# Ledger of designs, part 2: VH-VL binders against Large ribosomal subunit protein mL67 (mhr1)

Target 1, 175 residues: Large ribosomal subunit protein mL67 (mhr1), of Schizosaccharomyces pombe (o60147)
Amino acid sequence: MLEKNKYLYIFRHIQTNQVLLSQGNVLKKTALFQLPYPLQKPVAPNGMRPAKLRKDHWVPLLKVEFPNESMFQSVFMQLLNYRKYRSVQPLTSDLLKLPIPVRRRKIMRQEVPNTIADLADILNKEKFPENSVRLQLSDKSDSEYADWPPSVQIDSEEIKLSRGFREKTTVDEAR
Short names: E, the ipSAE of ESMFold2; O, the ipSAE of OpenDDE; V2, 0.75 times the mean of E and O plus 0.25 times the DockQ between their complexes.

## First folded at step 3 (VH-VL)

Design a4 (from a2 with heavy chain D54R D105N, light chain N32Y; framework fv_gimsilumab; at its last look DockQ between E and O 0.12; V2 from the best seeds 0.00; counts 0 for: pae E 14.5 > 2, placed apart)
Fold by OpenDDE, look of step 3:
Structure a4 (fold): chain C 175 residues (1-175), chain A 120 residues (1-120), chain B 107 residues (1-107)
Amino acid sequence: as target 1 above (175 residues)
Amino acid sequence: EVQLVESGGGLVQPGGSLRLSCAASGFTFSSYWMHWLRQVPGKGPVWVSRINSRGSSTTYADSVRGRFTISRDNANNTLFLQMNSLRADDTALYFCAREGYSYGNAFDIWGQGTPVTVSS
Amino acid sequence: EIVLTQSPVTLSVSPGERVTLSCRASQSVSSYLAWYQQKLGQGPRLLIYGASTRATDIPARFSGSGSETEFTLTISSLQSEDFAVYYCQQYNNWPYTFGQGTKLEIK
């Protein structure tokens, strides 16, 4: 069972551009299980699952606020399924012609746009109420990777999170 | 001191217009989503409208959509609510409130409210 | 919209007493439930968020519990300054909604 949360955080690896989904603003080590090749534990730069989570190597990509927990859970699971499906798809002939390291890098570079596109696709299918989903991106230009449905309200303010987690905000002044 | 102060309320006839203001101080106004709520005496608050930090996104309750417009001036730390086509059922005490990051997006700061009375 | 029902509507109590307020949601709001205190002539003050977390500078005598559809605000020992109206509010689903309030009055 997923944690009770309506906030999705997506993190990007600073070097490999791999993507991790987080049920909250703190990246957990269990998120590494999202990476393919569970039986292999090479270093992250090789496009595989690292042995340990280095939170400082992950930066926030986007934050999504869903209408409720149920919708969050639905979308979260679908995102994981999309990822899994993609991981088992046959490689294109063009990719097969490339050396393995180059191939891996090329595939990893597509994880960010693919994840964003997946999210948009899922949200388009879900047909949530208009402006019921709040999307905040670390880079506003990343929103261009997909066409967003009317349910998505894109915040013009870029997300400001520390690597691997959201630190206490300095802008939230005490009363 | 973190503070919100509403103003602009008053008596208006049905079909009339009012513009409410909310002056923010003591915090980085431009970093927060802001909201308008209203409260009828003896009842709980009712959400009216929200606006994102930069004012590029707005949302309204069904009861006020098409009639009310929320906006903000971050340079002057001011939130606005333009109310047009006012009706009797718009009569209430109007609050501006801050959506707090540190409090799971609950409304952590409220003003004292400005009264709006719509009556013929 | 989600309807929040608070009980009791009014509660007469004396200083020093333990007070328990209830808030019931028409559907699950997970833990996205806040409690506010509102005194006469003032705006609401946030007491509890996330169902059970006290806001900054809120006395320890205030505590919140519950999840999904049943929530409780407890004041362990009522103080004279605690006589006010208390509201619960869900922020799980838009539009955000409030309960009708519970008024604490002096016995």
Scores: ipSAE 0.379, ipTM 0.800, lowest interface PAE 1.9, mean pLDDT 89
Fold by ESMFold2, look of step 3:
Formats: structure tokens, sequence, C-alpha cells
Structure a4 (fold): chain C 175 residues (1-175), chain A 120 residues (1-120), chain B 107 residues (1-107)
């Protein structure tokens, strides 16, 4: 059987810059459990978890096309593991000196660059075929958070959607 | 009309320097990755250099690394190629090109080219 | 690097004829293959990308096919403005490379 393409969708929160990973182009409410700082545990070291998923607060950050399901699953699970590992690390003394609201904001603002760096690190280690993985970003300059392996082909067009990944946009309509 | 116009080519001696310019119009220049390519008559184009949309990341062909510098001025919609330590085998018609709007790095808009001749 | 070999090198044809140009890659490039037209004194013009998808404003008489290592560009009814040099280009592997070209000349 021929392989079917599989997509990884990554969202950013419009206010906090927190990041959510999705295997579908629409976030499921269970995606919130990726955020390691639930409202009921305010002392957790990482990000604040909203009580409900408001889909209009989450906008596209990037999309990755994999040539098959097994490559997608490998990368997706590794990204989740990187996120879990980071969430249980001790905070630095410099962070602990900050007031809790300032500390949380500083931690959350690292999620975009950290997630992009994690993705690139995984792809560099996986030794995928050249140009087999296609990356599209909402801001092409965000690719600068990492060094990308030859397996990654960065799409020339930025994602122009404001409500997730479903709406089709041509380059002429995006101007 | 979407357009790229190269300028700044000419005759130069080996070891000399030359600065190429590429004026962009008809599209949002600051949103696109830009490239330089070169072509010897009778042969296919050869890729030279790439710069991202904000000008913070650059990549070069091995044959020009350390001698050529790509840059951009997004305020004036202009792409540049500074060419130092020129050699006879740098002689070619130089094109700027826009990275395409669909999958991959195909080049959907090209300029007319500016000739560079390096000879003693 | 991936070498693209185009054939024929020169093809003499008349308007109205069906033309087929060939491009062979030294290793698989999947479907990441583009075709360009270049007229004297001009830059290349993108015709086809992804092996078979026409770029914007490209006439329907241009079509592409193939995958992996063997690709063709077909012009179903050659027009007088189609006499030019045609290049294939792969963008599957770094560095991206072009073929040596096929020149379409009037017969």
Amino acid sequence: as target 1 above (175 residues)
Amino acid sequence: EVQLVESGGGLVQPGGSLRLSCAASGFTFSSYWMHWLRQVPGKGPVWVSRINSRGSSTTYADSVRGRFTISRDNANNTLFLQMNSLRADDTALYFCAREGYSYGNAFDIWGQGTPVTVSS
Amino acid sequence: EIVLTQSPVTLSVSPGERVTLSCRASQSVSSYLAWYQQKLGQGPRLLIYGASTRATDIPARFSGSGSETEFTLTISSLQSEDFAVYYCQQYNNWPYTFGQGTKLEIK
C-alpha cells in the first residue's frame, strides 16, 4: 500500500503564547492537558492552563507534513515527551526571585521558541530522507529558532488563516 | 505587475569586487524568501545564495561561501549580493528569484538578469 | 548532488505539433520537479511544479507528468510563442539543481 501524508498542527495562544500540539486541524478540548500548569495546581512550574478551550484564542503557529503515519507518530510523541521533561525541571533561582505572575509570563513566552527548537532537534536526530518533511509557518522568521536538517523543506508561503488550519487561502487572496 | 529587476553587473578583474542589486515591485517583498542564481550561456541555472524574509538567515553554495554576501533592505524592497574575491568561473548572468508560493522551493518569479564578467 | 539530464538537447518543430520533452534524474526526486521556459534575453518562467501542477496563468497546452526519476513536459499544440529553451529543476534534495536544457527551434 502507498503511504498517506499526515499532518502535525501546532497552535499558539493569542495572549499567553502558550503552545498546543494537535494531530487534527481543529483542537480537541483534551489538548489542554498538554499544559502542565492546571488552575488547581498554581505552584506548578510551567504555564497556566485555561479552564476551557476557547478555539478563537488559538491561532496557527506552524504545520508539518510527514510522508507517513509512523514518522508523524514518532515526532508527535517525542514533542510531547520534551514538553513533559521541561515541565518537571526545577526552576532557576533567577525565575524563583520573580513575582509569580511575572514568572508565569516569562515561562509561557518561551514555549514558542522551545517547541520550534524541540521539533528541529527531533528531526535532526531522526535521519529522515531529504525534503521528506514539509514545514509551513505563520511567520517564516520563526524558523530561525533552530537549525533545520536537510529532511525539512520550508514552504515559501506563510499560513494566513486566523481561525485554525481549515480555510483555504491563495497567495492572491492573502495580499 | 510582479517584477524583479537586477542591476550592478559589469566587467571586473580577478580578485575584484562587485555589488548586485535587485529591485522588487508588485508584491509584499518582506514576506518572501529571496535567492540569487547564475547562468552561463548554453547551460542551466545554478543556485548561489538564499536569504529569509527578515534577512536574519542566509545560505550559500559552497563555491561562493566566504566570498559572497546576500542581504536585503525591506524598507526599499531591494535584495543585494556583495561579490568579493571574484574569479573567472564567477562569470555568468546573475538572476534574483522569489521562492514560490506552493510546496517547496521552486522559483516562481525571476528578474531579467545582470551580466558579470571576470577576466584579466 | 542530483544530476538532471534532459533530452533531446535540441528539437526542431513546427507550430501546431505535439511536443514531448524528457528529464531524467540521477536519483529519485519524488514529485519535486519543476519546469521552466526561458526565452532569449529573459529570465526563466515557471510552467509546472510538483511534476504535474501548472503554475498560475500557464496555458492548458502545457502539462507535466512523471515521478521519481523520469519526467516529461508536453506541449499539446505548439504556439509560435513557445519556441524557447526549457529547463527541469529538482527541489527534493539540496542543492537544488537544473537540467542542461532543451532548445525548441522552428522547423
Scores: ipSAE 0.007, ipTM 0.477, lowest interface PAE 14.5, mean pLDDT 82
ESMFold2 (binder alone), look of step 3: mean pLDDT 93; pTM 0.944

Design a5 (from a1 with heavy chain D56N E101R D103S, light chain S92Y; framework fv_patecibart; at its last look DockQ between E and O 0.03; V2 from the best seeds 0.00; counts 0 for: pae O 5.6 > 2, placed apart)
Fold by ESMFold2, look of step 3:
Structure a5 (fold): chain C 175 residues (1-175), chain A 122 residues (1-122), chain B 107 residues (1-107)
Amino acid sequence: as target 1 above (175 residues)
Amino acid sequence: QVTLKESGPTLVKPTQTLTLTCTFSGFSLSTSGVGVAWIRQPPGKALEWLAHIYWNDDKRYYPALKNRLTITKDTSKNQVVLTMTNMDPVDTATYYCAHSRYSSSGYYFDYWGQGTLVTVSS
Amino acid sequence: EIVLTQSPDFQSVTPKEKVTITCRASQSIGSSIHWYQQKPDQYPKLLIKYASQSFSGVPSRFSGSGSGTDFTLTINSLEAEDAATYYCHQSYSLPYTFGQGTKVEIK
């Protein structure tokens, strides 16, 4: 009975710095559901979702290696819940003073630090074994957005891929 | 650049209710793992933690004072408010608000406001 | 409630000498201890988090050690600007508590 490591893949948009979470090393079109829904007019501040997934616009931000599926599923679901919780909070007065296009850009630019902070908060609350979770970043300085628990080992090697993660898929993903 | 500033009355009569506002910038209470605490220091005495509010609205209070304290946040205004009822001269202290960071080992207070001295006397 | 007892309450130290401040917890708290410096008429500043992790911008002469119940803050070579009161603070369990403080003066 072979236990395989499970990876969480996180992408960022090259222009907006929006973030998408992925169970596999290739983004699926359904990942766009993680972003605010576009309104029926051209994209409004409340709906910041692109009309289609342009894979050439999304690059690696980080990946997390878990020793098993259970840990992966727990963290992945919590990340989605954190994102949802944040999306329903009232905007700050500082943001509300800004013109809508500027406000939208500022909100999107916070997705990278927010996602990294979310991940760290979740991992700090979990009781995972020491060094059981390996974190690899495209920009190692991004680890400075949060305090990491003893369970996390930050890989000294940065992700150097410019065309996604290109990991082999599992048999179940191929179906 | 993280800053916090306490505001409110500096003189309060016994039995009155104290309301202190912490206005901050350089961070957001929408950021996971972030919170704001209130800590006081009577003149010439040690620091005493009073209350804490977390980004997800979890709240904690010093147990002996729990019935006198209320902490709330207004994320849209970057404010945290502490209300303390039934003030007594023993409550005379400098009141600080502080930014907190969470780890699996609890909270620490990395950035503090300048503090406001609140004197309780008749 | 976890009681933190600092020792000594006060010390007067010649410049460039080593300063040692201890903090003893009434029960084991792992590494959930933090150290703050408060200069006269100023707000407290974080020095050391989680027993031994230096906070950003803190001079290297400050270090922390210990685990369990016994913790130490060390100033390896005292500078004149280090005259202050030092507090330990535990974040292991509610209520979070501070030590009584240690005042360090330049002799």
Scores: ipSAE 0.289, ipTM 0.716, lowest interface PAE 3.8, mean pLDDT 85
Fold by OpenDDE, look of step 3:
Formats: C-alpha cells, structure tokens, sequence
Structure a5 (fold): chain C 175 residues (1-175), chain A 122 residues (1-122), chain B 107 residues (1-107)
C-alpha cells in the first residue's frame, strides 16, 4: 500500500530565506500561515506574511522521505513546535539594538539553519531505524548545520528543482 | 467540551450523492495538529475509516473510496463536510465524525459524534 | 493496508473476571495502536492510546500493552457496564484501519 504522505519538503524564500514546510512538493496557500508575522505591505523581505503565495518565490531547501505517515507527522508537528517556540523567545540584546527592518532580516536569515538544526535534533530524538529516513538537500553544504543520526541517509544527489517546480511522483499521483 | 454532531439525510437513493456535515465545538480546525475524520460503521459490522481533513487543509481518503469521497472544511463555521457519490446499499452505515489530534506517532480519535445512520435504499 | 485481527471475536465473562483481548497487526506498527469501547447503540469511545496510555476518564481496570505486532487490552476486573464491543485501531500508516471487534458480554 502506498504511503501517500511520507514526504516532507521544506522551501525557502529566495529573498527573505523564510522557511515553509510542505507535505509534498506542492506548496499550499495554507503554508503561509506558518509565517510568524501578519500580512502587511510591503511584501517580504520584512519578514511579513505575503498576501499571496508566489510559488516562484520559493525554492526547495530539502526533501525528507520518511518510512511511514506517522513518522512524517511526528516530525512535521515537532518542527512546527520548534518554530513556535523560537517565535516567543525574547530577542537578544544584540538584535534589539538593530533597527526593526534589519532585525527582521537578520532573524529571517537564521530560518534556514535553524530549521535544519531543528530537523536534525528531532530526528536524533526520535531514534528512527537506521537509514530509514532519506534526506536530500538542494545544497549539500546545508547538511553541515547539524549532526545527523544514523537513521538519516543523505542522498548524494542534490535537489535540482527550479523555482515553483512541481514534479509528479508516483506518490503524488496516488493522492 | 469538545462536541461533534453529524447532520444530513438519513435516506439516500442508490447512485445519489450523500452529503454529511459535521458541526463541532470546543476546538478549532485552525489549530495545528487538529483534524476531523469520518468513520462509518455498517450495522453490526466493524468501523471503517473514510476520510480525514487536517488543520492545514490536507486531506486523506480511504483508497478504495477515494474517487467517491470529498472532504472539506469551513473553519469559520466549525464544520467539516463529507460528500460521497454513487451511493449503494452497501454504503448503508452509521457515519461518525471524530476529532483527532496528533500526539506522538499519529492520530487517534478522542472525541466522536453520536453518529448518523444513513440508509441507502430505492 | 495494515490488517488488524482481534481475538476472540466474542466472549461471555462473569463479573469480576479478567478479560483479555488481543489485536495482531499484519506488520510491525510500533505502539501506534489504540483501543475503543463501543456499547450498544452508542458511539465508540477512546480507552487506550498508543498501546498503553489510558485516555482521560478511563477506569484503571482498563490497561493496554504490547508493541510491534501483538497488542493486548486487559480489563482487570470486569464490571457489568463493560459489556461492549472493543476495537483496536492503528495509526501507523494510511489508510487507518480497525480490527473486526471483540464483543464482550456479561454472564
């Protein structure tokens, strides 16, 4: 039986480096709700939620294939929780010294490494079976942001997806 | 405080489309990790999972019935709607909607509606 | 899909006796099994989540155990009110599936 929802895609905004989690390779409008700031103009890069999902502004950061739905869901939810936790943490004194736009940009720049680190941390805690999780990165160097557990197999091939790319997989077709 | 209630026709003719509405309170389907599922039970038979909708509008269907099922939500109204096309007498069952929330390794159904019996008959 | 097979299908038990219901999964599902109680003409109620965690309000006489493929629901001392059909449910993978049910009657 096909595991329909065992693929996690993480996208980054090409300008702001904001991060969105996706169940599958197609971003949904609802993904925008993951962004911590309310809708406000101008549209990004001020760390605000854009009014519309511009798929062409987002590129895949990484792809994770889990053994099953439950594992996927667990990691997905935990990632959201990690993000939420960070969003409520007090700003450091260094950040507070910066103008708001600069501050926001700096925070957003940390989203990619933070998310990757979060993922690794979660996977380390979950203790999934060895080589049961397949990780593919758009940039292999991004894997250096964290130590990965034995459960993670990093693909040798980088994700080569264009902006707004949608590739149908057998799993996607089964959805 | 969580409550769910199924509403819709209790009698459907073969080949017609069944539309059921789940109205709930005590929770929001905008809350991360929350879902609402439809589960049916033919008289004297076991439970059968049909469809599941999540807070992020992701949807899952029982594969064998996927082409017949559509699940949607209206978060503002606290409603989830299930449509099932081409009904057949074999689809006669009590239909339940249930609240789900992710905990550790998936979803379980912690709160259920009382169910509504749908009879498919000519 | 993952098939859950319960045993027995039916049992008649005297009050205060211990009741054991088993659920076997067609493949390993870790602890992603849940138990429900359904009394006649009522909706199913969650008893145990994730093999061994009691749901809120569930009497202590109910317990769950197991991992992998074999799971057990135990009623330590059966009460008259426990007459019901019990179902196991797996959330390890889609589609979600239930056991065929075990009907427990009171002698």
Amino acid sequence: as target 1 above (175 residues)
Amino acid sequence: QVTLKESGPTLVKPTQTLTLTCTFSGFSLSTSGVGVAWIRQPPGKALEWLAHIYWNDDKRYYPALKNRLTITKDTSKNQVVLTMTNMDPVDTATYYCAHSRYSSSGYYFDYWGQGTLVTVSS
Amino acid sequence: EIVLTQSPDFQSVTPKEKVTITCRASQSIGSSIHWYQQKPDQYPKLLIKYASQSFSGVPSRFSGSGSGTDFTLTINSLEAEDAATYYCHQSYSLPYTFGQGTKVEIK
Scores: ipSAE 0.018, ipTM 0.637, lowest interface PAE 5.6, mean pLDDT 88
ESMFold2 (binder alone), look of step 3: mean pLDDT 92; pTM 0.935

## First folded at step 4 (VH-VL)

Design a6 (from a2 with heavy chain S57Y T59Y; framework fv_gimsilumab; at its last look DockQ between E and O 0.04; V2 from the best seeds 0.00; counts 0 for: pae O 10.7 > 2, placed apart)
Fold by ESMFold2, look of step 4:
Structure a6 (fold): chain C 175 residues (1-175), chain A 120 residues (1-120), chain B 107 residues (1-107)
Amino acid sequence: as target 1 above (175 residues)
Amino acid sequence: EVQLVESGGGLVQPGGSLRLSCAASGFTFSSYWMHWLRQVPGKGPVWVSRINSDGSYTYYADSVRGRFTISRDNANNTLFLQMNSLRADDTALYFCAREGYSYGDAFDIWGQGTPVTVSS
Amino acid sequence: EIVLTQSPVTLSVSPGERVTLSCRASQSVSSNLAWYQQKLGQGPRLLIYGASTRATDIPARFSGSGSETEFTLTISSLQSEDFAVYYCQQYNNWPYTFGQGTKLEIK
């Protein structure tokens, strides 16, 4: 009944640049629980949780192929831990000086580079075989947010899907 | 078989110390943020302390800050609460709990609790 | 700190009945609210999180609703194993806080 899963799917919000992690190529409604809320006026944690999941507002950021489910689960959990750790840290005095809407936007704009840097940091600390992890980005320039270990092969082809990770023609041919 | 089991509770005089332990099994303990909570009979639980997955971040309720220390030993799947300078109002049943990421930071696994009584 | 007030404090009811438990927050907690069941001598059991999402292996007779400051837990057809104390808990602001409980007892 369990399906072996070796893919990590990462989405970004088209307006806020918030990031959601997914085991599947379609976001589940419960993925929104990955996003913290602002707690109080003087402290604005990372992210803001939308009231509902608007699937047309979330687009592919990147996809990672792992050689097995164990590696996927380890990296997925570590990414969640990095995000949670960051969300409970005190904000810098420079951020606290900003008006709340500006502060919120500045924090959220860091979600994409922070997530990419977290992923690379985790993969650099793991001792995976050379070229065993395949990374595909929607925008190849996003790879410049981090230094990637020899275990990572960055796909030269960008993700071209605007709504999700499903490839209409590829899916049709595979079936 | 996910389980948390608390131990180390008992009777102490005010100003005394106790060390609570929470043994974890059936899950990857080192991946989860852990909490201590306490409960007086007939009342709801009260949050006491939290610790992140590797122990580098801790946070405490105001009523215990400076007196209690949360720690973990990931090699032996054990969470600890060192309680110093105990007061009568620290008397409660103490629970360890796991923060479940899939549950919006709710506590998805709890132990059975270990009683702590502080009285002269 | 956010105070959660549950009502009623005690509810006497027979198996098979539909029950509704209330939880009111002193300020908005958005949808960051959970419901727990606690039986004597046990730790709490998570029922509902995110105000309305059922935790794994929780029977469909349990449902939650509400947002901001007003929340309810509904048990659509009460079973004999459902007699317990029920707590709401907010996780919107530190420290996380619980309500005082609603005891559900057999009539």
Scores: ipSAE 0.296, ipTM 0.740, lowest interface PAE 4.5, mean pLDDT 85
Fold by OpenDDE, look of step 4:
Structure a6 (fold): chain C 175 residues (1-175), chain A 120 residues (1-120), chain B 107 residues (1-107)
Amino acid sequence: as target 1 above (175 residues)
Amino acid sequence: EVQLVESGGGLVQPGGSLRLSCAASGFTFSSYWMHWLRQVPGKGPVWVSRINSDGSYTYYADSVRGRFTISRDNANNTLFLQMNSLRADDTALYFCAREGYSYGDAFDIWGQGTPVTVSS
Amino acid sequence: EIVLTQSPVTLSVSPGERVTLSCRASQSVSSNLAWYQQKLGQGPRLLIYGASTRATDIPARFSGSGSETEFTLTISSLQSEDFAVYYCQQYNNWPYTFGQGTKLEIK
């Protein structure tokens, strides 16, 4: 129980590439509240928040092991704040030139690299001890989205999608 | 060898501009927060500005805000300080420093400094 | 900002002597205090961090103590290369601030 509390799992949607943060390897339905709701200000594109959590639609993007739960909580909260900040920022001129459906897809695709970059930025600020944070990626190349501080040790092994995750492939619909 | 080397200092008139550079070597520059500090002879160092690893966040002392701009080129391992609207009280030896990880938030690596003199 | 006051301003000492430098903070800085040595014509060198931990490659004769508002740097036996200016610095609150320094000179 204590061990999972120091683990950050970031999941991506297999189709939309949207990102969810999770404490531990079990994705909770409450995690959907991390996604923009169409009625929230600023108005998010329609359909960005699914009505139900389909766990089988989410795959692990990365796993972070922190030295303790306190450090995890600090980083977790900051990640949420970064996401909120980004959601209210004006769209770039380049994005505005694109048709709305294309724009939406592009924005969603950016969630993965943005989240990884945010994580790295936060860890750069936290100044944790050297090699005290362990990062494991589903795709090692994703580590290239950010400059990592010395506190982060990137594992050589990639996350196996079917390995070590509870109910990842189980259909779970929120009623 | 881990080192920082400042350059670009010199004599400038009040209201003038100067661009300082700091060349980093011996470490992964892009992974560290970097700082500029300045020191008047006979006094302690004074913090001037800081920048995060990718340059997305910059901070300034009240005395230089709006006049100085900190930036970095991670591809070339270089830190910059653009100084505009210089004043006499900006005269000092300017240091670049690395904010370490192993030593908390202490400055673990310093350059030798580059002198800036603002005088009419 | 937090003001750090060092004492004494200048200290004349001889090699081999025990030296004690003080740093007082205007408010609590916990243990987030560093000590630096600066020799003429050089940039500062980190000696102590976390109030009492020696940085890498710092001789054992240097030690730091204290917490909250009162801090001390001690040189157990002064060496000829130790004549310099010593600064304390807090990194508990932004903006980070330094003391005015203590100059160690040869008696």
Scores: ipSAE 0.000, ipTM 0.603, lowest interface PAE 10.7, mean pLDDT 86
ESMFold2 (binder alone), look of step 4: mean pLDDT 93; pTM 0.947

Design a7 (from a5 with heavy chain S32R D58N S104Y; framework fv_patecibart; at its last look DockQ between E and O 0.02; V2 from the best seeds 0.00; counts 0 for: pae E 12.9 > 2, placed apart)
Fold by ESMFold2, look of step 4:
Structure a7 (fold): chain C 175 residues (1-175), chain A 122 residues (1-122), chain B 107 residues (1-107)
Amino acid sequence: as target 1 above (175 residues)
Amino acid sequence: QVTLKESGPTLVKPTQTLTLTCTFSGFSLSTRGVGVAWIRQPPGKALEWLAHIYWNDNKRYYPALKNRLTITKDTSKNQVVLTMTNMDPVDTATYYCAHSRYSYSGYYFDYWGQGTLVTVSS
Amino acid sequence: EIVLTQSPDFQSVTPKEKVTITCRASQSIGSSIHWYQQKPDQYPKLLIKYASQSFSGVPSRFSGSGSGTDFTLTINSLEAEDAATYYCHQSYSLPYTFGQGTKVEIK
């Protein structure tokens, strides 16, 4: 019996371009642990972790369908390891010379291209069957950040515009 | 025996469109994991990657030149064609086509053509 | 865009001596780096793939090492035919980029 397919969802912050990985199409509050600092201390010298998950500030970046859960788990953990590796590296001298606000923006601006490149690097190193991994992007031009292996099929249809988790409370309910 | 050969004009005037053809033998671009890239080298300077086309017709371009470049293939003729619009003297370079092959962790350029010098001047 | 910086730009080396060329990436690229040799008036030839894997037919005096951001190409005992310019190339992310080159000459 064939294992069910598994999906990886990657979100981008609308203002900072920080990236969060998710097992589901809605972000959970624990996703903030992927950012380098604890929730109680949001001030950081380079990349700031928000104190609260604002689901309406995170939009889809890309979605990946794997042939089974085991392959999904392997790739998901490897992506988290790439992020951890970067978070513990010393800043370069070029970055340290920048004013702190400029430095923070420059570091955060690299999360999207870095994450896409990491995903492609992992998929290139993992031996997946041809066309077994379906990749769907919100903006197809983002596929240009990386070279993709034969195992990846890039969907011609972009992800429909959506926002993160929408609160059930509306203006009408609040009144 | 893998071979590649670049062909096309050697002299182009500014603003003209350059069309280069890579004709190859010893491999097929319909083969899974195979690609052909274009790389240029201005006289006395470093190599610059321009474009890449794969067996499945995926295409990649150097971002700053994306709106000037088009890469296509004709698998039955063993050819890859690069078109570059609005040529400028800074585009004077030797243009190479190169074979690439997917292995376990990505692509590298294992076989190169001899190159063709394209000069852009009035 | 990943910048590759080679060092030195130029070396003049006595035959039979060891040559060391470094390539530093502006960010971690794992082992996704490749080395090419270009002799005068020739097309580039692949020497080393994936930081340390020798390409077919490459003499054993050529070796590569490194991972992450710092990579090295070594020629254990330089021969006259090794006079060339050497380039590193990263395939980690697009656009693919090359180092500026290191020219090696015989003293």
Scores: ipSAE 0.000, ipTM 0.534, lowest interface PAE 12.9, mean pLDDT 82
Fold by OpenDDE, look of step 4:
Structure a7 (fold): chain C 175 residues (1-175), chain A 122 residues (1-122), chain B 107 residues (1-107)
Amino acid sequence: as target 1 above (175 residues)
Amino acid sequence: QVTLKESGPTLVKPTQTLTLTCTFSGFSLSTRGVGVAWIRQPPGKALEWLAHIYWNDNKRYYPALKNRLTITKDTSKNQVVLTMTNMDPVDTATYYCAHSRYSYSGYYFDYWGQGTLVTVSS
Amino acid sequence: EIVLTQSPDFQSVTPKEKVTITCRASQSIGSSIHWYQQKPDQYPKLLIKYASQSFSGVPSRFSGSGSGTDFTLTINSLEAEDAATYYCHQSYSLPYTFGQGTKVEIK
């Protein structure tokens, strides 16, 4: 079980593209607290945090294997900090001109590329050993959102995790 | 000012369950990067990390004792509770709770309670 | 688990002398080592975090150094109040572990 603690999973909501970080391949309900509170002035729209965790609404975005727990925790915490920083930034004038529903959608859509970029930025700064971090993406094209450091080995194999956080079977892969 | 205080029975019989409560002040366990850990020290022996609960309700246990340990938090009461089942005389030790803080690579323990001596004896 | 081995286990030192305590990790842990002071019948107190960063309120005579597997806690000029057992602790990986301790007594 200790070995699982070195795995970062990032999930996205299938409808809203909201992003949640997870230690391990199963989202906990407490992960929802990563989303901003309604009373805050975030970049993300108010009320964006769902009341309940619907596992079937979340799909894996990427998986990162770190050399150890501490490195995982470092990156995990930094990712949360990056998100928090963005959430307190003022909305651009362009966004303010949009109807609220459109604005919400646009902001939510930015979470995926932003999170990927954040991860890359963090890893670039951490200067981990070469090929010590293993990255798997649900969509390889997502890797293009950022330049990855030599410490990151991008696997050609996609994440074997389906909706609901179950391992993909051969039948699932054929679908 | 951060303060922690351990409370619970100081005498436990073998096979019984130990329940210790850590009551703290000066910080919130809802603060990102904050945790509370339990660490014990047998008389005249070294320190042993037991369990750790974090701000996000994640929990970690010493592997060899994992099946015996449960750590929970009540953020509203500023309390962390440790339960340890099937106590044995070998578990006799001073039990500390400690405030932990994350910085770069893991948690260090910057503030400790006074500790409570728990003796396991028939 | 990562094993931390301290050296020496015990030393008796004259006041004003330099004290050196070493901690060796069974594997490389970067700088994820922390030092604690525990006086008799007291709780441990953090002295140094991450190999070389002094914790708040710690006297300047205390310093830490090292990286990888070998770490050192130094007391530049031992004071009588420094009589204690010192422990190293690693936070590189779970489970967190401590050294066996080094007891420093005053001659």
Scores: ipSAE 0.006, ipTM 0.573, lowest interface PAE 11.0, mean pLDDT 87
ESMFold2 (binder alone), look of step 4: mean pLDDT 92; pTM 0.937

